# Miniprotein binders against q9h3h3, part 5

Target 1, 235 residues: q9h3h3
Amino acid sequence: EDGFTAEHLAAEAMAADMDPWLVFDARTTPATELDAWLAKYPPSQVTRYGDPGSPNSEPVGWIAVYGQGYSPNSGDVQGLQAAWEALQTSGRPITPGTLRQLAITHHVLSGKWLMHLAPGFKLDHAWAGIARAVVEGQLQVAKVSPRAKEGGRQVICVYTDDFTDRLGVLEADSAIRAAGIKCLLTYKPDVYTYLGIYRANRWHLCPTLYESRFQLGGSARGSRVLDRANNVELT

## First folded at step 11 (miniprotein)

Design PK4
Fold by ESMFold2, fold request of step 13:
Structure PK4 (fold): chain B 235 residues (1-235), chain A 105 residues (1-105)
Amino acid sequence: as target 1 above (235 residues)
Amino acid sequence: TEDEVRKQFEELIKRFEKVMELVEYLLELAERAAKRGDTIKARIILYIAEELAEQARKIIEELKKLAEETGNEEFKRMAEEAKRIIEEAEKRLKEVEEKVKEARS
């Protein structure tokens, strides 16, 4: 049944994590080199396994851009995982508040806005805009999947430092929209990823915390953000 | 009818086989992550595999229900074999979990 689509995508993402990445690191590379790098490695043309005619000759798991101020800090993920395992054997109830508290207690606060786009100019343009926003400091770090052999949609992930900082998450949404991106965005706290919690989970938890929709027309500002946990419009 | 139940049973078997293929792939990925010393990622992958194994058990419960409703001995044997398959996968899952704990040094 199609109820396991997220788990299939998760498996491929886990495999991709373990293959080499193409990284533009603004901490060690001048910003003036970004446009040439983007032109050399468009995500629509970088292939997962280095197909003939692609710009890469070796497998690529992810294409990523690290901002000047990017300081990797995942928090106490090992402690988070240990506490999660102990909690499950305790028989205590598991709720959305449980996940939020585990994340806070172990300082695993990062999360990401996700978008899915078909290969082509629209994807490459969106990625270029996000990569520039990262190098310019409006966003901290982002990655995009390479082209799979069969095609299909690719994913761009734009990370934020603290999912409990609602204003910071909304500022990242605004920066993504300023890059001209109008597709659906969904936000997932990394605690769900580190605990392997996807749509088909026994607790009926919703790993998507926010949805952002861009509405064209009228005088509306265009970005409408819904808090999925509380069913509350934030914009 | 017997034909309608047989079709439903065969679809459940196909779903079970697909889920178990994904579980087996995830276990291979978890071993790969553990070999690299990435125990955090190995545990993520194992959590996903554990949840899928639980969903596979729900499919087995449906298979057993259909086998009992029809009295079909072929269906009973197939549901019993599916149960053996998931029990063996759970043993491998625990073996991989121990490999991951050993990789933590």
Scores: ipSAE 0.805, ipTM 0.900, lowest interface PAE 0.5, mean pLDDT 89

Design PK9
Fold by OpenDDE base, look of step 12:
Structure PK9 (fold): chain B 235 residues (1-235), chain A 105 residues (1-105)
Amino acid sequence: as target 1 above (235 residues)
Amino acid sequence: TEDEVRKQFEELIKRFEKAMELVEYLLELAERAAKNGDTIKARIILYIAEELAEQARKIIEELKKLAEETGNEEFKRMAEEAKRIIEEAEKRLKEVKEKVKEALS
């Protein structure tokens, strides 16, 4: 086990959330401007802290694209957190079902497909494909991390409105594959993020619900999606 | 073998140090989030820090066990030092947690 890599990435993500974002909002910006925006801010060149010679002079936490149907509704996250703390204090068993029920009760249902890519042309091309899919309404919202000083992998997050809607989660996978992305995808509900639950947790909860692997010549979806909780293929 | 036990002990120490470094960074981030009025984010960060602190405690118990099994006095000293480090971090964690609670009221 590579130490606390997941927790480190989480800390960096939390830090990034507090810095300014570069956003293309399709609700207010014409779709015809997307290509110019992508050319101006390629994720492989946008730097986390605004290094000299980068497209950004100031720190950038995330590069994001908002679709026409995007609504920033995260539900009752504060209530969720309070209920979580009370649950821990109660000593009651905590299961994936418990987390699902908490999420439903507090309407914290968003989740995301995650992919990790090395900086470069492949990353920028993948991001451009996703950004176009968002602007065209195939996806609702996506973000990508800027380039770190160390040149580590960058993450693309593609959100869905409801992690309990299996069809919606699979449709997003299909849209990502249609954009030409062939890497491994993992799906994580935001409830796990809001409660600070990562792979090395005391409850042995797996925050990854789904895994998508690219398939050559296979189903119309171009991927095999595994339900990690049940160890069952969904496609 | 003695060499294998030593290697295991050193690996545990390295993991402990990584956990503690991350706990310290998370505490700084939590304070920043709290100052910015982002109590949701502050709570997320604290949850991660609390979990890492718990993992660090487990590592310390393993360190103590290895130290006792080997009778190595240097290992015992290092395990006790690790215990002091985590106790200090837990104190700071508690202080930050109280600040966040005050901000939620």
Scores: ipSAE 0.845, ipTM 0.921, lowest interface PAE 0.5, mean pLDDT 93
Fold by ESMFold2, fold request of step 13:
Structure PK9 (fold): chain B 235 residues (1-235), chain A 105 residues (1-105)
Amino acid sequence: as target 1 above (235 residues)
Amino acid sequence: TEDEVRKQFEELIKRFEKAMELVEYLLELAERAAKNGDTIKARIILYIAEELAEQARKIIEELKKLAEETGNEEFKRMAEEAKRIIEEAEKRLKEVKEKVKEALS
């Protein structure tokens, strides 16, 4: 409509990051408590700002589950940002290879599978499956957006620790599919997020590195995964 | 064609106003991040604000072009006002960048 949809979404994500999160942390909370927590805080019912009738009375930016093996390590993000600023003054072209090399050099290797679902039973069911996979150790960390004041799709993010590790990315895709999720998945390396690079950027970069489409009886793990940067099928 | 140009001009003004509203919101968020000591997030937000400001500059160039093509004095004044608005926002953006730099020190 106004041509700034990506920027609005990015701004809301930044605001959400700075508001309180609802977290189930398997490192400090028994797994037997997960089902009660999921029932109390379904993402279709948790509201962004604590509307009357919601389970939360305070603003919620994100709902998250941390697995037992989750050890946060963002890498040298400050160095990444400094190098990015210097690169832009150098006059050298900005390409996907440029961003990949920056991420490797600064050890900013994490990324995430994304899925977008309308509020309701399908969203809550998908989130519950993902949360169980995290607590059971098939996935390491995931988050889901709360319900916005004016409806709309919500996002589930499932993180992996190294976007260059194709095996690890594909294993996460397989674990997501094993939870019964059949929708389109897209994968975004965190380097794009840390540099504020979204779809409508001046370099025409595509922040989506991989795309996963479910198929019955198809390639390994029930998915067809495409490398969008190189236009090559991984499966 | 005068009605077509006026409609185009009004749509560009609305897009410019939306961009500036979002820039102001982003600058508030960047200040929140900086006050919390989260310089990484403040820099992300500033990258986004800088891109929006650049897009707003492109809108101003289109406004100036339409004003020149028509010779319309109202259009010229509105384009000049938009230029003042973005110059103020860019000054504010620079100030927030300096606050973030101080937090890094």
Scores: ipSAE 0.819, ipTM 0.900, lowest interface PAE 0.6, mean pLDDT 89
Fold by OpenDDE base, fold request of step 13:
Parts: sequence; C-alpha cells; structure tokens
Structure PK9 (fold): chain B 235 residues (1-235), chain A 105 residues (1-105)
Amino acid sequence: as target 1 above (235 residues)
Amino acid sequence: TEDEVRKQFEELIKRFEKAMELVEYLLELAERAAKNGDTIKARIILYIAEELAEQARKIIEELKKLAEETGNEEFKRMAEEAKRIIEEAEKRLKEVKEKVKEALS
C-alpha cells in the first residue's frame, strides 16, 4: 500500500460526505418500491461525479438505505472533538481505552461493518441483499460508495448503534451473512472517524475492533468474529 | 553507494510531495466544510491534515539528516525547500483552524 492510501481514501470519503446522497428512506417510502430503486441506482453504475451514461447526472457522494427504526443520533460529536483537542494539548497518554471512554462520555457510540468489493454484479447483489435487510428491519442503516472514475473497490458500510454492545455488533454480522455476504468484514467505531484516526496514526491506535470471516459449514451465524484488540475469537 | 543514497533521497522527496498534495486537498475540503457551516466535518479534515503534516515533518528530518551526512549541497537545498513548503502549509492549517474556532463561538 502506497504510504498515504488510507489518508487519501479518508479525504475522498470526506469529499463524498459533502455531496448529495441517493437515499431510500423506508420511513417515508413504501418497501414495495425498493426493488425499482435498486434497479434504477445499482451502485456499480452510479458514478461519483455523474459521468455520461450513468444513472445519475449530478455528483453523488453515497447511496444509502434507512430502515424504519433509523434515528440519526450521533451523540455529542462537537464535545467529543473538543475533549480530544484538549487531551492532545495536555500531552497525556492516549490509549484505545482513552478513546472508548471519550466515546462513552460523549455518547458517540455508533460503528460500522465495512466490506470492500470490486464494481460489478457481485457488488450490486451484495448491496441489494443489505438494502433488503435494512428495509425488513434486520439492519438499521447502510450506505455504499458510488463508482469512482478510476474504478477501484467500492465500500459498503453497515451501521450499528453501539460499538460497545458486543451482541448488537454480532447480530449485525449475522444479518449481513444471512444476506449472502461472504467477504471479509471489518468493524470500525465512528469515534475514530470523528477524530480523524486512521491506520498508521502517531498513537498506534487500531481503528478496527472486529474482523469477521465467513465460515463454511459453521454455526447458524456463518462467520468467525475476531476481537482484534484482545486477539480473541468471539464466536 | 552514492547512487543508493540518491535514490533514497528521491524516494523521500516523492513521499513528501505526495503527503503535501494530500494536505493541500484536505485544506480545500476543510475550507469548503467550514463555509458550509459543517464544523464537525471541518475538524475531522483538519485532524487528518495535521497527521499528514506531522508525517511530512518526519520525512524532512530524514532528508536533512541524509543531506548532512552526505554533505551534498543539492540535497541541503531540496531539504530546505521542503521545510519552507511544510511551514507554509502549517500556517494555512492554523488559519483554517482559527476560522473553524470562530464559527464554533
């Protein structure tokens, strides 16, 4: 990996967050319209900048699906950021425990399962499965990056409300697996995103808490989940 | 060998330039976010830029060390130029950061 790939991807994600989103909101749109919406906006064909011949003529940052139970509660992100800046100024040691405590204190507990897939049928099929699971209430919210001009992998993010709720994190993994997803999944708390903490940071903080690998013939969950912080299998 | 040292120096310069390109892009994004009133996003972008700037500074330290060890005047000049570039970027980072703080008050 070229030395700043993570930071480049982060910059692109930040730029995408500021552009318009294509959203299916199950709170306001009938579930019966989902299939037509998925057919209209397949992630492999939706382009980041509205390229000629794409389903979108204007820039799209993300494609998202909101479940009926979705509530955009991000907690006190501004307070979190202020506390983080104060902590850096203090010169006090920063540990994974420090970040966990900051997240809890400011109620910034959301996190996401991440998967990276090449553009094409497999991506669109994976997204359709996840979108259905969201609309059916098995998942709360998900988003996928549009196709970039240069190609490359697209990312699907499936959110959970609380990264400290191990059961909830595992339930989301199970729902993703039930949707037919077999690729590697990594779980990242949003607190790391809100604080600009990525791979190779000066504090040596690992933003990935969990890793899920598909298991053939395994238990009802169909995956093995590793706690990366403790190097312990949870399943 | 002299050739190996030169290659190492050129690789460091290339890495530095890549870091600075990203810092410049992030600065533009931060300014856009701030203009849009998205102070949360602006702060995230600034944190990333600050981390990259720190990495760029480490590269400059390595460049300077290599220039001093070799006594190569060209390498010294290039290392000093890199230092000027990062100092200017850090000044701009500070300015954007202050604008974000003002927006939060």
Scores: ipSAE 0.842, ipTM 0.919, lowest interface PAE 0.5, mean pLDDT 93
Fold by ESMFold2, fold request of step 13:
Structure PK9 (fold): chain B 235 residues (1-235), chain A 105 residues (1-105)
Amino acid sequence: as target 1 above (235 residues)
Amino acid sequence: TEDEVRKQFEELIKRFEKAMELVEYLLELAERAAKNGDTIKARIILYIAEELAEQARKIIEELKKLAEETGNEEFKRMAEEAKRIIEEAEKRLKEVKEKVKEALS
């Protein structure tokens, strides 16, 4: 519904970005320390603001794992934002093709698979599987939100470096499924995030590029991936 | 009926209020990002605030249409108050946007 839920969640994510993060960085930390770190900081127990009884005493915005090959590469985001502002003042129409071209021109090609899970064992197990996949090199970087409210869903974000590289996006989906994840996954190119475009936008753009649904007896990857822009199956 | 129109008007007012509360929160976050030197994030936050402000203006258009269709003076006054509120928010939004632009240089 149009109660601005997506924009409220976006605002909370922006605030979380600016608070301290709990990070396992495989580039500087031995992989043998991962299981202890996961046991210390389960996302269902790490609280957003350091509630009594939680493993953290200070606010935590995100819990993240960086893989051995993780190299930050946001592209020319400042140029992207400047071009976006100029485009809006030009009066030219804004379409999904416009956003794709803007992303390519400015080399802002990253994106992320998203999943939403309630606090509890399922969330902690899913996160642990994703974190191991990152440290083992099947995924590059992932983050999970801390617990904000009782019964509220949390989000796991798994990043890929090029949304135009469909094979790379599908391989990330496959690695997520190999970790035992069976819930719905949605994929959002980072260009939409950097331009503040969410579902209730005035251009009727759909920021979700792909959807992945677990499928028993399906493809070798265990999922069915749909291109939401063209309503076409990729798998 | 008059009761149905009043319920519709009240729902629009609630949506407008939610949008404006979120705009205020976003402007606080944008200022915080700018103070941290993160102008990319400050711009993202401002884009979200600008979109919400645009949607809030569309809600005001609907409020004005309902007020005109009914001739209800209470609805007219409430729509005018909503217009005043968003004009103040848009002024602050422009001020924060200029501060972010200055930080880029």
Scores: ipSAE 0.801, ipTM 0.890, lowest interface PAE 0.6, mean pLDDT 89
Fold by ESMFold2, look of step 12:
Structure PK9 (fold): chain B 235 residues (1-235), chain A 105 residues (1-105)
Amino acid sequence: as target 1 above (235 residues)
Amino acid sequence: TEDEVRKQFEELIKRFEKAMELVEYLLELAERAAKNGDTIKARIILYIAEELAEQARKIIEELKKLAEETGNEEFKRMAEEAKRIIEEAEKRLKEVKEKVKEALS
């Protein structure tokens, strides 16, 4: 519409990060409580700012599930950011290889599979499946945006700990598909997020590293995964 | 035609205005993150704002080109106002960046 959709979404995500989160933490909460928690806080009904009639009376930035094995490890993000700023003043060219090397050097290796769904049963069902996969240990951590006032699409983020570990990224894709999710998935390394690099950027970088499409008669894993950087099918 | 050029100019102005509204919102968010001591997030937000400001600069160059090609004085005045707006936003952006840098000390 205005040509800045990605930037607007990024801004709303930054604002949401700074508001309270609704978290089910399997490291401290018994797995048997998950179904009740999911029923209390379906993402299609949890409102961003606590609208009347919603299960939350206060703002919610994100709804998240932390798995038993979740170990936060953002890496050296401060060093990454400092090196990025120095690189821009150095005059050296900025390429996808540059971003990959910065991420490796500073051990900022996490990334996420993303899916966008409209509010409703499909979203709530997808989230419930993802949340169960996290608590059962097939996935480590996931979050979903709450319902916006305008009622637009919501996002589920499923994190992996190393975007250079293709097997691990593909295993997460497989776990997502096993939860019954058939929509398009895109994978974005967190290095792009920490450097504020979104789809419409001055360097024409593509933050989407992998794309997953569900296929009934395709790969053995039920999806076809494309490496967007090399235009090579991984599955 | 004159109508086609005017529509094109108005669309560019609308895009510029939306970009600047988003820059202002991002600067508010960066200040909030900095007040909370979250310098990593403040820097992320500032990177996004800086990229948007660069895109807004490109829109201004397109506006100037259309204004000069048509010789339209109204278009020239609007392009100059857009330039003033981006210059003020860039000054504020630099001020917020300095506050975040001081917080890192």
Scores: ipSAE 0.774, ipTM 0.876, lowest interface PAE 0.7, mean pLDDT 89

Design PK9
Fold by OpenDDE base, fold request of step 13:
Structure PK9 (fold): chain B 235 residues (1-235), chain A 105 residues (1-105)
Amino acid sequence: as target 1 above (235 residues)
Amino acid sequence: TEDEVRKQFEELIKRFEKAMELVEYLLELAERAAKNGDTIKARIILYIAEELAEQARKIIEELKKLAEETGNEEFKRMAEEAKRIIEEAEKRLKEVKEKVKEALS
């Protein structure tokens, strides 16, 4: 009944990628300026199109924080896309294993933890925690969507370098939880994004590899991480 | 019942319209990305649009089935119109895809 919500959100994300970003880069900006930057650009108040009274007068696609160890290496995305198109033309079966192999072959291994939060204090607080964790080197890079005109939930994306490195993925989850975030997290490899693979695709591929649920009194990580492909708990 | 079939048909039409609206938006975005030289982004957008177009075709097949089962000439007409709409969108998709390929050369 909700129509093509995933595809709509994807379209909006693609549109946002083409607009200017508000970036705090810890490689060039002192960490001591982070709090002032967060206060100036709270994601719940930054508007997608620079609405009157917002901190931004111009369109903003994303608000991002880059850590000191951040390297913008996305691998051979063009090669990946070409191989994907050739694979589709071949009519060969496409499996999660196929996508994993394509990702490895083309070195497109990045992925992200995703959280969706309503605009407001909780979002801004979550973002501040993530931004601090990035600047402190616990995380490498994160971004948050600005407030849309229609409202709705904003998304925080926390990236990892390698979706095949389970330990790295779990470490990022732990860092997110340590920042005080208790909502549901889902982990999506960027290969699925680069190939336009979303929910309800014709190949029945699930772009979500992991989900993390907060747990009180649980493991030192404060979360339970589920491998969605195998339906196995990793923690 | 006839009323239930009508309701189902209307729901399918509504879903089709939503899909096509999104396809049109994606086409605009793909063209923008291509003009900006972001071929990676353009291809992503096209993949999403192609998937939506395929879903729209499936909806059309369901519309045709319902039209045939009921013998309703209005439903047949609407299903045919939907087919024309998707064919035009697919033509535009192909054109944008060709432009992106040219930009990659």
Scores: ipSAE 0.846, ipTM 0.920, lowest interface PAE 0.5, mean pLDDT 93
Fold by ESMFold2-Fast, scan of step 16:
Structure PK9 (fold): chain B 235 residues (1-235), chain A 105 residues (1-105)
Amino acid sequence: as target 1 above (235 residues)
Amino acid sequence: TEDEVRKQFEELIKRFEKAMELVEYLLELAERAAKNGDTIKARIILYIAEELAEQARKIIEELKKLAEETGNEEFKRMAEEAKRIIEEAEKRLKEVKEKVKEALS
């Protein structure tokens, strides 16, 4: 915001994508090995650039878990970006609907639920719950950032295949809640990430589509989900 | 008052400097991504840099307005220096964009 925090975190995420990842791949690794892997690589202890005193001596960009059915498909991102550049030079209005249409046209449909947690037991416990849900098939794929700064929050990203599929997005939220997660969640389509759109953009677009808040009692889902763009309660 | 205007000017300068530091970091990252053949990430990084440059331009216009309103020669010099810095950054951004465009074709 006032210090370009979103843009700085985005830059760090881009850099992390280019560094090695620690991956538990359920497509090739037995589920019985997950607990040992989680114990070996708790995200609160894995350091971004390596430290002889941590689980890793070399840089780690992300810690990820791939589900058995995970089949990565980012769509035609190059075509999306070319169309975006053409749109910016045109006189056409840039709205959430325009971005949705570009995403659909180029099959760039994935999105993610985001949660930010301070380094420590709660982060490691949350990540373990998410990782188990991925390996058990309730979620498709997830990743968590390593520890980069003293006291700085880390992010867990839980991906869904299609941000236009509201039921699928809500089902992922339910699975996250069932894993014991109680913190605030926000949902961001990858199309905004691929186009470099963050909160302080010139088009006044809100890059997050949904917000999920835990609730004690109430709905069977365990959370209230708000469609932020339309200001509509979904649960 | 003069004290309030000076505080506002100094806050804008700090914000401008932070934006320029991020732009330089982003341009370095974009070149790294392009060298690795990752033109998708290079473009994302350049889009973020372009947005920051737009915000920095607006900060410079506000700095210039405050300098003219106060008649403060130091503020005017600082605003002109900021303008030179952003123009150089925009030139570098254009150069990196052309390198990425060449890698795509």
Scores: ipSAE 0.739, ipTM 0.875, lowest interface PAE 0.8, mean pLDDT 88

